# Miniprotein binders against q9sl92: the designs that were tried, part 5

Target 1, 330 residues: q9sl92
Amino acid sequence: AMESDASCSLVLCGKSSVETEVAKGLKNKNSLKLPDNTKVSLILESEAKNLVKDDDNSFNLSLFMNSIITHRFGRFLIWSPRLSSTHDVVSHNFSELPVGSVCVTDIQFKGRGRTKNVWESPKGCLMYSFTLEMEDGRVVPLIQYVVSLAVTEAVKDVCDKKGLPYIDVKIKWPNDLYVNGLKVGGILCTSTYRSKKFNVSVGVGLNVDNGQPTTCLNAVLKGMAPESNLLKREEILGAFFHKFEKFFDLFMDQGFKSLEELYYRTWLHSEQRVIVEDKVEDQVVQNVVTIQGLTSSGYLLAVGDDNQMYELHPDGNSFDFFKGLVRRKI
Short names: E, the ipSAE of ESMFold2; O, the ipSAE of OpenDDE; V2, 0.75 times the mean of E and O plus 0.25 times the DockQ between their complexes.

## First folded at step 2 (miniprotein)

Design f1a (at its last look DockQ between E and O 0.75; V2 from the best seeds 0.00; counts 0 for: pae E 4.9 > 1.5, copied fold)
Fold by ESMFold2-Fast, scan of step 2:
Structure f1a (fold): chain B 330 residues (1-330), chain A 81 residues (1-81)
Amino acid sequence: as target 1 above (330 residues)
Amino acid sequence: TKVEITFKGESPEALWEAIDRVYELAEKLGAEVTVTIIYENGKVTVKVTVEGLPKELADRIAEEARKIAEKYGLKVEVKIE
């Protein structure tokens, strides 16, 4: 049977002396683990000059760290040129890492251990995962929408700062990002329950500067302004954490209602008419409904021509034709 | 002995109730519990791993998980290893 990679090198980088001391402690304990008996080597940023070679295509740790202005998220960075999953790095080491730690990689490959990645991306894609804590598991599914908003706002903020035309990044419920009808990103959330808290790991893939198989943000930008400066993964990630921390604090304090208007302006589904197929006693029934928004649990809320409210649980990848159980809401 | 339980369903309330019930039972038995929740394409899959049990108690957790799933109308898959 084929073995997984024998070893993995993780470079640790901190925003301040506090995070730098955490990195030194982790290296001294050699406490970070990965699945399938992967041997982990921890390297401090100050010791990683030969590994973090000067390459236009490699993620620039210093450029990212200099761009962040957050108090919690993104202040501790884990980087490797190649990983099977950034998500595995943060999720398997939740107890060892500061909450809000981010893992970034340039290349993601198929491994043996828990690599059920929705997204397989080449170099040039911004691939990262980070952690957060929540106490109410019922609203954990909503965090993917907060993340989606932060990505769309981050892209707009970077474009604004550089004097570039805006790229209209839209949200396709529940967890995809689109530009001009083509997928440019995706979000995966997992959580573990420990000590009466949900330890949430968020994974994001965003096509910033990759060539194939789909479009990317810089390809769209070049089409609009061929002579412009390109978007950099590092600056987008920094802007993302700035927006995410603001939105997360608002979400935790006031609930998703505080973000609903912005979310509905950004998603693709306002006033969308869809056909819902439901199986009733071995018969297929089709209903036309109009998307209104989200339920408190984060599922699609729709209204039928009969003026009844429905919660939709779609099956598969079709948004224009849903197949699933439609539950009536009063 | 390790028990892996996978719950699937359309009702968030039912899934959270099932998690609470399994967690409370495992905690009373002194077992370590890991609950992994996966959010994909509008669906929720809940995986509960219970570790550090004698085989007899592992079989009890498995049976209780099946009863909980029946009570709340959830689909359940249980693996003991």
Scores: ipSAE 0.136, ipTM 0.598, lowest interface PAE 4.3, mean pLDDT 78
Fold by ESMFold2, look of step 3:
Structure f1a (fold): chain B 330 residues (1-330), chain A 81 residues (1-81)
Amino acid sequence: as target 1 above (330 residues)
Amino acid sequence: TKVEITFKGESPEALWEAIDRVYELAEKLGAEVTVTIIYENGKVTVKVTVEGLPKELADRIAEEARKIAEKYGLKVEVKIE
């Protein structure tokens, strides 16, 4: 390649011998591809061990894998020091990878000329994407809320385990994670539909130890407990998969209702009053509604002064989702 | 011939019905179908790619996609390559 950004190395790591044999098969077949025809080199973890530079800032594959106690998710890891999109790795290679595989990168950058919607991340950000399968397309959109809840609970769990002050990570609907009024993360879900099955890919970015773009969890922790040991990306990711696997099982068995109470304690919108614009004939009228939760479709549920229930939708025109909301009577 | 159909709308039920109908028609005609669904920033975008059909059948799927969008109140863009 004439340019280094047009190539990447993917290190494959399995939790057990079963996943390790999958990694060997993938390497021998050279079977993973990226959508922009980036040159891909597959490397087994065993091959990289003697050639890995001593860089304490890199994602620690062994620390993460030793923390994994799940049966499905996080047991097959793909890592790269630099990558244009962890999401593309798992989504474009879905059928080649075990379901539940995770791709992590230390630095995610915007690839030349391909997409303007890629999440860019500096080193220190926990940037990962993983896969799952679902059969019911009506509830696929709700998986993003299960993921956001698992992230917030994972952060709480790591803080508790380490005897640290809790960092109060909140959910801002629809897919943002906030602390102290500043964004620290976000979630992206895509799916492909084949043979009556949804192949779901979920991307997550979480500012754990990066100085940019806004704030990060360790900056907040230093402000609360200056002498504390800091959070590690590997510990949060391990805790994430532990929480997510439990929540996903509940979600698939009992629906999102089984998680709603915990979700509403974590989000920013309980009893929030918002202004909505109604079009009556050719007039625009403003009304105030009070947020009650989520609808079954994953939009905001609100009650108006008329004691009627409404579903709130963004109008698609505003940078701020809560500006220009329109309501639809349920 | 490749047909790219993009549905946009606020109703997951309407989008699912559109996906199901296009998928079933294209599969019945022996086409390869890929559906990509993006859930981002409170928006749902559905892209359906249909490949491996003669031009006449590709045009038929494009017209059915437009009819489906009208029926369910969805916005649609169709590209035939």
Scores: ipSAE 0.184, ipTM 0.635, lowest interface PAE 4.9, mean pLDDT 82
Fold by OpenDDE base, look of step 3:
Structure f1a (fold): chain B 330 residues (1-330), chain A 81 residues (1-81)
Amino acid sequence: as target 1 above (330 residues)
Amino acid sequence: TKVEITFKGESPEALWEAIDRVYELAEKLGAEVTVTIIYENGKVTVKVTVEGLPKELADRIAEEARKIAEKYGLKVEVKIE
């Protein structure tokens, strides 16, 4: 089957004149590329208004851009109706895009999940990736936790502003989002180190309005309040950048310690008992440890029955990372 | 010649030290260096790609990467293309 040369359309949106001029510059140079050499068509928001049919399922650029009051994040938007990966767009074009640029798609068909499984995101998911810069590589792994917190607090903020019941979005370490024991989202971070800086690309997927394969936020909301106005992807994404900018500033100024209390209230792992396997002299010994928090490096901190503190490391061989944890004495 | 180095380990600090040393060595040799860091399932994987080297210098980078990995207790995979 000839894979049709379906040109990828990227709509470029700027919050202000500064970002709008960047959008014009990128279009004029045709500088945005995809890693697979897919043909890219760059369109300005002003030109796209005549092309976007009022499909209620399309990401509303104006609704999102009007909500953005951030200084650094989410001010430059790339939208596509269908994209292989939002993450590939921002990571491959990091040098061409303003820091804090976001790529959003309605349908992601080659999304990089944590597993070798291609995560295909159907309509109704909020699929986005954005860029940030960091200098200290030791704390770069912690950014995924800051992102997870910002998503959970963004959902809460939108619910509060709309007078909706609280949707209890929880964090499953290291980077999954759960509601009522079901996965509703996930975070992927990658970074490229160049010129003594970490160019971090953050990908987020959140099931807002697609109930498959598990559940979505709007399905949970309808179960609690059937007559309620539904959550919009644009509202959540706007609220996300407002929360994330604040949390990122706190994280960069005071470290992750400033967010730990909120993280431990939001995660699923408080006082969780986990079986860890130790290899001692060719014997596998199972020990039970109790999760206490995170280490400074971003691993699970746990206490043994011996009252010794341990850092828990995933072996990478288990599908259930909690079953494949190895403890290291700290 | 392209050198692709993959570091795997449990210590982020050790991974960063390994990256910095490979990066510094490659810069001294005038090579183009790309470091990709992947955070998956609480595990950090680092891929260092060094390009624009003659074969002799590529082999040297590969050998230094192995020594760095050993020093920091990291697993290393090296591909030369």
Scores: ipSAE 0.049, ipTM 0.601, lowest interface PAE 2.2, mean pLDDT 85
ESMFold2 (binder alone), look of step 3: mean pLDDT 79; pTM 0.740

Design f1b
Fold by ESMFold2-Fast, scan of step 2:
Formats: sequence, structure tokens, C-alpha cells
Structure f1b (fold): chain B 330 residues (1-330), chain A 81 residues (1-81)
Amino acid sequence: as target 1 above (330 residues)
Amino acid sequence: TKVEITFKGESPEALLEAIDRVLELAEKLGAEVTVVIYWENGKVTVKVTVEGLPKELADRIAEEARKIAEKYGLKVEVKIE
């Protein structure tokens, strides 16, 4: 059955001979693991002709790898036509894979059989995960903002290079991507602490060429310029890693302050007025605040009409962007 | 015996301090520790797993985790085995 997690094939691809030797070593050890007793078969790119065709609408490994000019991120690629989770591939195998490795799939599915709902991402969505290491746990939560910013700038970069109209990709704090009021992407970050380092796994989904369930970048582009060339997942991913490596280096050297102005120009929340609802002695108290930016810890910083400062926490408060409401949950 | 500690709170600084305290205690006891941090929607959940403990020391780590959570204003859930 197509929904089965019983086995999968992972194609390994390297940018240079260094990464190619890593791929050969992994195949020889057969050391990559996936959850739910999934049997894993490792295949080198040179052996993968039967899994990929030049005329297939599958992710093009060569087009992506030829676009990579980074020194760390995206130089080692793991691809499968169908996976339960790209995030699981990189996070469960962190010790086996070079830091900066990326996993890509054409179709991501979740759930199984009659005990759970089964969902599949539509083909054309850019689904990927990659890894990085950080030593300072205080700034680990901020990495999702660096990632989201790199995605929006990558889309702009590809559009500029191809002479295409500007697609206004916006950030909905803390980790969603929107175009024209519709969600086009999301980011998930997880971390494991080992050997005095934080091993961070970053997962990204971006609707590039899929029309369901909401919208995609190419649908927006066609609406603005029907005769335009389409955006390709491979080009966006390549541009993403180029932007991300630059932003990550800046972030590590100078902190988030170095990216803060660009982030605020890109997010949906500048000067947004929000009603904060708190439960005090079984009474609901409302305070009107204006979003100013982010605190050093990465939470929303707001100012009340009384000039009081507020730090808003999403998991303790329900943040409804479209209604401008934040409620503390019981 | 295995002890799984889950810390929740609104302060990343408090969460990191709690992790450091548990790591210090586990190191003194010669136990194996793994720390898993999950964050989504701008908030961090921290799980600390301590393995390879005699039952009595597992109970001690659980008690210390609760004291650490109280000190730093965190919510804590502890499971043993």
C-alpha cells in the first residue's frame, strides 16, 4: 500500500568529493534509522536512475546542487520521493550526518490506516529539513526567525534574478509564512543537547507549486503575470541556503539585532493594536497594546496606551492576528 | 531506572537554568543524560531524561527537579520508568 511506512529509499547526493565520500560511508554502514521500524535503503545518486527521470516532475537533485555555493549548509542532500517526515530523517540521524545536511521529499504524509487520519502533502510543495549546531541555548529559540527571514529573502532573490513581479511573502509571528492573507508555509525547530552543544533540526514547508489546500507562490505569480516563468523549488531552496548561511553567520557574530530591522519590515505585526485578555479572580480584564517588536528572548514586545511594557507569550496566550486578540488560556 | 523530566515555562532563561541544575546533579551521580528541546509557536518545552540510576537515586532526582521548578517558577512533570 502507498500509505505504508514499512520501507523507504533515501538517495544521497554530495556537492563535492568530500560529501560524496560521506555518502559512500553511510551506505556501507547502512546506519540511518527511521521511527516505526521503517526499513531504510540507502542509494547513491549515481545508482538512482531508476527512481528519478529527467522528465519527471520530481525534485531535481542536479538543478538544486548546481545552485549551491555555500560552505556548510545544503552541501549534503538526502532525497526520497515520499517520506513520513523530512524532520525525522535529520533529527533521528543527527550523529551520522554532516551538520548542515538537508533532507527533501516530494510527498510528505502523516497518520496511518483506520486508527489515524492519513494526510499527504500535495506534490509541488517544497518540504525540507536541515541541521545546525549552536552553543548558546539563550539564542536557540531565535533561530526560527532567522530561518523565516531567509525564506522570504530567497523568494525575492529568485524573483529578482528572473525578472519576475515582487511576491510579497510576509512573516506571521512566530513561524508562519503568508501571501495576501493566506498561509503558504511554516517552520518547525527542535533541538537536542549533546556534548555541550545544541543540535538543532529545522523543518520547512513552502507552497511553491501546489494549489491546495490554500495557495502557492506560482498561483500568486500567475495572478499577477500570467505569461511569467514559474518559480522552481530547486532554485528557491538553493537561494534559501545562500541567504540562510549569510544570515546565520551575521546572527552568530552580531546577534539578532543585526537582522531585526529587516525582520520588522517583513513581518505582519508592525504597529498592530492587540487586545490582551487576562483572567483575574474569575474576571476578564482587557488591555489595549501596540506591538513594538521582539524582546531579547524572542517574545512579542508591546506597549499599552498607559505606556506600560508587555511581553506576550503565545503558548500562555492565544494570539489571533486577524482579530488582534491575545487570551490567556485556562 | 529512568527519570523523564518535562519543564514548561515562559522564560527561556529559567528553562536553561533548570536544565543546567539537573545536568550538574546527574553528572555528580554518574548518570547518562539527554536533553530534548522542542519549540513551536514561539514557546519552548524541555525534556530531560536521566538513565542508569538505582531506584533511590531516581526518586532523589525527581524530588530535586520539583524543587528546581519551584525555584524558577516553572511547571514540571516527572515520570519514573
Scores: ipSAE 0.000, ipTM 0.390, lowest interface PAE 10.8, mean pLDDT 79

Design f1c
Fold by ESMFold2-Fast, scan of step 2:
Structure f1c (fold): chain B 330 residues (1-330), chain A 81 residues (1-81)
Amino acid sequence: as target 1 above (330 residues)
Amino acid sequence: TKVEITFKGESPDALYEAILRVFELAEKLGAEVTVTIVFENGRVTVKVTVEGLPKELADRIAEEARKIAEKYGLKVEVKIE
């Protein structure tokens, strides 16, 4: 598309000697690629002091890595102060990177929201992407719900561990995060299918310490307890991977049912009444249904006043859950 | 020759079956398949790229993709390069 002579430095950091050897191998091969003819330079963590030395607001690789106690996810880290997309870094290099690798950036100029809006990532937003593999494509769409739960539980864990007030992060189906009715984050999952496996790339944006476009976790925290210590992106991300690995293992072993009760306690849609417009013989009929949960395919399950079950398949241009309007498929 | 196929629909199961049919056809013809699945706004969009085809087989893959879409009730767009 855009032909430019852009350059990008990716800092590689590993949790143990195993991941450190992977980082050295990648640097020696110089095999990582980015779109738009971007020139990629790979740098080991030990060589990266001049990129972060003067800015306390830059993501702290050591603080994050020291918090990790996982066995798979987040053990290999790619960081850059500025990227067009953390998602592109992990998805374009899926075959080169260990599965579970995470890419983090302080500033992401272009991102994807659920409505395909450009997401400006001001400094202070936790912007990251990571990878995983799945074999059953029927349940791949459910992974975004596992990710959402891991984010909400990570925030709770960090607040609890630090003795901070509880921040009630809620899930707006299918992939948004809210606090006090304001959006604080979003999730994007993409997948490629190769060799009978789905290679899934997960992107997450979470407003930790940025006030635009809506609010952030630290603004909510200061409103509740003005003298409190602030949440750090590094601690949230570490807690995220601890929760995600646990939830992912439960999901793979026992299916989404093992996480379903926690999901329904955390989402905004329990017992929500929605108006479904239906066309019957050239007449528009409005029916009121109550959201019950999710179908096995990850769509909304609702019940009408007649106790009939309905599966709701909303379209981004045709639904607004805060207005309670959804298109119906029966 | 490269064939890009975009399937759109509301059923992940139908989309998964369509992917499997294209994969089986491509394997039979000795071609490589890359499938990109995007989950946005409760909808699933699937883009299938088939590479390494002789030019004469690209039109056949395109036609089979249209038949697969019709069988599973999916919308389809096909581009040949």
Scores: ipSAE 0.012, ipTM 0.496, lowest interface PAE 8.2, mean pLDDT 78

Design f1d
Fold by ESMFold2-Fast, scan of step 2:
Structure f1d (fold): chain B 330 residues (1-330), chain A 81 residues (1-81)
Amino acid sequence: as target 1 above (330 residues)
Amino acid sequence: TKVEITFKGESPEALFEAIDRVMELALKLGAEVTVIIEIENGKVTVKVTVEGLPKELADRIAEEARKIAEKYGLKVEVKIE
């Protein structure tokens, strides 16, 4: 029998006295909620006692907070050693939490998804979710690209700061992160509309220091420089919020076009030739197209050898861009 | 009465026109409206939840959502509690 009476403890940590007072208020109200009637216990960082264990390779709250230099994002932290979903923590409590709050867990045992989309994180993955607000719903789908770009630039920033070799993190459209042809991360965005604003919840998983099932950033780093210092989840997350706040401001002020050149330099698909297969009267018709970039709506823009423009949607197509094949779904 | 409306389609413009129209009607009738925009693999799915209306008005919202979906070439699923 599947029990819906799960319980969890959430540790609240603030960057400044302002966020600390928010944490105290939340604990006093005991108003944070999770799905499936989960019992929630709120604990201030100062009261966490043995729940937070730095020596157990648990996420180091103070190391992360000391790295934060943002004005909005990542200044309020919610942490638990094990959660079913960091995304649920922030999305179900959007109205209670400061916008820009982040939830982190060391182990996330099942991911979100409608069609058996299961994401399981071993210890050493950076698993986090955070919130933001947007007013224009038409550009909400583009936020996943801003997020993925901020992740790739954060990794570069941490490597540069530590004098480490370049780790070539690439974006596989629409929402995956890859190194050397192997997946190292993914992004999930959901949004709710309230009071003429879209309340966006962003979930990110990034393989920093885990071994299975594919690869991780530290495994790649050790392959390039065996005696180098390891990347730390806390420093990457801090760098992420610094880059994301900068990119988010640019995106809100000037639109995605302000980030397009950097995005295309970072994604796997520049000038990629793909075969689009479509069925016409039970015959397979193949057209060769070249990926040009993104449309204003965030879909793939491609040009055929016939000089016609194609917009490729994940909803209507089966994609395997590593093999150069796009096939229309039945 | 709770009405959950799920819109699916290839046009983001059509999706946002649909949610704008449903929200305008629901809010005008005094309902609480929650719009969930889920972005997975670049695909946009919109769920509109309307709460706080009598069943007769909830049924009207559901039927209007179906008409809006037909007009904009969207697929729609409606659940009423």
Scores: ipSAE 0.000, ipTM 0.345, lowest interface PAE 12.1, mean pLDDT 77

Design f2a
Fold by ESMFold2-Fast, scan of step 2:
Structure f2a (fold): chain B 330 residues (1-330), chain A 85 residues (1-85)
Amino acid sequence: as target 1 above (330 residues)
Amino acid sequence: TKVEITFKGESPEALWEAIDRVYELAEKLGAEVTVTIVVIYENGKVTVTVKVTVEGLPKELADRIAEEARKIAEKYGLKVEVKIE
């Protein structure tokens, strides 16, 4: 194994005395690990005054935690001012952390600190990861759609609560978030199977108050109402967990069918016409199809002008062009 | 001995069937199974990669697990890579 001189400080914050005791136990055992032999220092929220600046740019742990009214998700928070991956924090420590724990960072970076080419996410981007458990692996891929819906509804709820103009956040299948044709966010899910359960780690990035090089939610608000109050990462994250817990419980109880109508109202693909390319002998045949929704497996369902059904895997360079195996169903 | 099996495909149903078959075989042999699933989205395409790690095997059974994994992949039309450690 390669040894690393990297070090990382993680601040632990709990919603109630139960989570606070978990934080104390983790600190006493020094049990949290990160890849590449990164040295981890665990700090309780009460001891973190020198890491939490009085400046207005650091994620406000108290503002977030005071907003949480969930029973499971977001009640245990891990924060660091700078991390290579919030996803690594929760996934490498799944067995040590309460299920539903969230990790947040102000800056996520790529590359090594000693290289000339170190890229950092701009401050104001909401970067977080959290965990959940599922038993049925067949529906694990659908969790990203539940997460996407929770983000879009959380933004809507925060805007409504603050009396702000409507921001039309849309889902670009399978896992991207868009406003006015520009990407504002993305979702990544991974899972590990152990003891007949799938340990799922969810990573989310959402451009709340940055926007460089593209756009962000607050830039859209300023365009609509220049003197309006701005969206805060803490408020969106709190609203996200409120929506996600409700949607997750509904999804586990009644399946994705229970969320399907809302998903189709929120995604960019209703009635979208796309070109499907198929090769017959030495000829390329192009058929125009209309997107209808999702199959039970989570793939795109489309119908041709001939009323034939298609399961599609879209090409990302142009959503109006599909490549690969088109499965003719029925 | 440890056997790492990586299945890759675009059909979640086929991947879950393959995982179930490996898990059944490992349980019969008293071995521990760890499954890691990564869903990758690139240019509108969905690829699911499943890494199945089987630990606690006698050395003589590692080759048998590897052979069965290849048969499972063939049956379900999946790409497979097997590493014995």
Scores: ipSAE 0.000, ipTM 0.233, lowest interface PAE 16.1, mean pLDDT 75

Design f2b
Fold by ESMFold2-Fast, scan of step 2:
Structure f2b (fold): chain B 330 residues (1-330), chain A 85 residues (1-85)
Amino acid sequence: as target 1 above (330 residues)
Amino acid sequence: TKVEITFKGESPEALLEAIDRVLELAEKLGAEVTVTITFVWENGKVTVTVKVTVEGLPKELADRIAEEARKIAEKYGLKVEVKIE
């Protein structure tokens, strides 16, 4: 038996006439591709009335597009009501799409791409991916920290503008978002190198208005202020791109040092004590270290009771924040 | 002939040095190169995988690139897998 091809409809939306002309060109060429021989159908927003629901649970393209004030990011939008991966849409089509293009879906079938963690994306979760270019590969790994900061500051900004109570979104290094000890989001970054540039694809999932599997921002908000207006995915995404463009420009101009104080105020790990476990022959050696921050390469910097500095590397390491235990390879 | 080289490690700096050496060698041999770099963050662990595809080579020169890739991996402490097609 031959493997059947899947079918996928992508709606294209642009902020200005420039992006609208790009959308028309893409549709005429039918050049967008997805893995596993998926058949792709491209639809302009003006032609997508049959796909656009009059439903509060569907992502509102016009509400998002009218809210953005960016010069690069989020100005070209790809939307589908249901996708296997927003990340695949932008990463497999990097050369065809304007840099800074964003893909959004209401429901995502698979997990968060290349991780072993299964990300459940029930309706109400903000699921998106976007692209950027970088020239210096040594700082590419740091981009996930810039993304994390932009998400936490975007939530804060939307709450402030709507007169809502403070929602304390925290970063769990390296790439998770937490509220009240429960995970509300995650970030995945991949890159390719072509023509002396790194083509970076960023995927983000954020629990805005879904109650499963853990919690969401609106559930936290209802607990604090039951009579308040709820957060909208479109408002958060718009605020995200505003914050991200600002932080990205600062990061590219002045490096991560320009953002590190804000990052340390936002992450869960300031002054955290952790046990680093090394096995030498048949002896298990446990050393208690205190997390000080990040190294220039983006790894955890810690100090031991011996006043020596330690860099916690991924080689054989596992990190459990709630147990305070880090295991290191022999 | 096509040579596909996969480097795997946990130091972005070492991987970038390895990529530069392969690119330099391929350019001297007049070959076309495509590089894919994947950074995966999970549970406080970072893994970096680099796939380098070199195309348009005679088989004898493909063997040369494969051997140089293994030497580069040894020098920088990287895992390496090479496939010639």
Scores: ipSAE 0.000, ipTM 0.337, lowest interface PAE 12.6, mean pLDDT 75

Design f2c
Fold by ESMFold2-Fast, scan of step 2:
Parts: sequence; structure tokens; C-alpha cells
Structure f2c (fold): chain B 330 residues (1-330), chain A 85 residues (1-85)
Amino acid sequence: as target 1 above (330 residues)
Amino acid sequence: TKVEITFKGESPEALFEAIERVLELAEKLGAEVTVTIYITVDGKTVTVTVKVTVEGLPKELADRIAEEARKIAEKYGLKVEVKIE
């Protein structure tokens, strides 16, 4: 009848003495919060060996940190073996954490109050969230596309470095990742506005080494080259932040146009024909449009058979991509 | 109670001023705020839509935020839609 407050342990790890001092300060203040009155305990990396001592499949903090060569992103790491949401950790604590902090978990779970089933992500899925700041809210929606590109390029870079076959990770607009027609990941971006700037929290899930019934990058790799070395979550995350920082700097300096060619080579939608439903009075009319690219605001740009240009928006009430788009004449 | 405010307009400056006023009010009332920005292009007209979601309010305070949002929209020449759940 009474709801019990949950408890959560967060391990803090820094790349340099600067991040290490931040971690010590956070632990002293005990200032990190999570929703639903979750009690948070903060543990420095040096104190955390007992949490992963006998688990060789847990995310390896040292392997990740030793791979990081970035100047901003991924230099402050928060890890827990099990979390309800990495996104909640960074978004609820934006003001307390260095911008660019990343939270990683081995297992993400969802409880359903009306069922006895508790969903848990398979171990081996790369589940992480990180933060950034932007001043121009008009281009904030485009950040998810920069993130998507960084993931696809990170996978490519790790494969190249290890001499592995090319894994062709594709983007399904606006925020899904696919390999061979099967979903392997997704991206969630949220933002809050304060003091004339946007505080953006980015969440990413990528199926790297999780077991069936879902597909993952290592399952695809083993299908192509059964004797190959496996991809590691730590290597992909490190490569991700290297690519993301580079792309983010280009995006902030030159706008999305600097990344647009690569995005269109990577997404699933070049010259795709899509059926869009319009309501005209009491009638539903189906029209065919051809995807041309993205508008400056990051929505789908399409051309109808009437040779008019349209901006297509996701319909939050639809599960079907072909029926979930709303057309606006531009 | 949850208040969802949608501002619509052509001036980013007016929209950002409106957002800042709602954020100040929500912070004064101890409420959590999420801001989402959507940009649409219709012909050559660019319309910026800002959705402000305020949660954790008693109904009386939710009504006050809704009324203030309408006053802010009027002051800045913005269209506004308010939903209380």
C-alpha cells in the first residue's frame, strides 16, 4: 500500500584533476537528485571497486576514460550498474554537473504499475546520456541529427581501427538507428531554457552486444565475419565523443549545412516516396510526396506531385511512419 | 496539475522574452518547467512555436500561470494556446 523510496549509487569518474575535484565537491555536498524521491549516494571511482569486482561484463570505466581525447565531452563520467534513466541523471542535475558530463548504465529498467512485468534493457546495450549548451533555440532540434551522425561514424571508426568489416548503420529520421532493416538504437533530446541559453540533455541507446531476441552490432558482425573480434561499448563511446565534439564544433561554427551531405548519405530517406494523409473537410485524402531532404528547421522537406514543397512533421499519436507525418505547404 | 502553454509568433525576440517571463513565474511558484521549440516553414513565412510545460502545481497556481501566459502573449503580440490537465 505504501510506496517505498528507491536508493541509487552513482560512481563518479574524472579524466583529469579538474574533473576529480568536481567529483569530490559533489560527494561532499550530496547535491545530486533523481525523481520520485530516489535516495542518491555518490561514490568516487577509487571507492567503487567492490561494485564491479566480480563482473567482467560491466562497463569498464578505465577503458573508456583512457580512450577519451576530447576537450569537453565525456571527461566527467557518472556510472551505475542499474538505473531507471541515464537521461534523468543528467537532466535533473544539469546545474550541478560540468557541461558535457556523461552518465552510463549497464541495465536500464522500467516498472509498470498496472502489470507485474518489469522491463530491463539487455546487458551489453550501450545506454548513455550527456549534456550540452546552445544559445539559438531555432537550431536545437538539429542536435539529434548531429548525435545520430556521430554514432554512425563512431561505429565506422572502431571497425576501421580494428580491421573489421563495415557495419552500415543508417539513420531513420528523426531519431532511430538501423542496420539491415532492423532497429539497433535510438536518440532522445530534451531541453530547458534558462538565462538566455538552452540546456540540452541527450540520451542514446545502442545495441552493441546484447543477446536475442533483439539484433545488435556484434550479431551483425559475427554474421559477416564469425572469427572477428567483438565491438566493445567503451571503444564505441570513446569514438562517439571524439566524433561528436568534432561535429558539434562544425555545427556551431558553420551550421548544419557543414554536415548535411554526410547526413543524407547516411539516412534511409534519399528520394523516398511517402504517403501522407490530409484531412480536407470530412474527407481523408492520401497524397504521395518525395523526400528531398531537411528544412533549415530540421523537418522533412518533400515535393508533392503538384510540384509544391512541403514540410513534414511527426505525428505524436501515430506508430506508423507513413501515416504519422503531417504536411505543411512551404 | 500540468499546464501546457504553446506560443506562436514570427519574432524570436518576442518569443524568448515570453519564455523568460513564464520561467521566472514558474520558478517563483516552485514549479518544474520543460521548454520545447518547434520551427515550421509555411511558404516563405517562418513561424516559431514554443511549447512550455509546467508541472507540479496546485490547480489554483496552474490557473494563475495560464492567465499570466495569456497576458504575456498579448503584450508581445503572440498567439497562445493553454491546456490544463
Scores: ipSAE 0.000, ipTM 0.245, lowest interface PAE 13.3, mean pLDDT 75

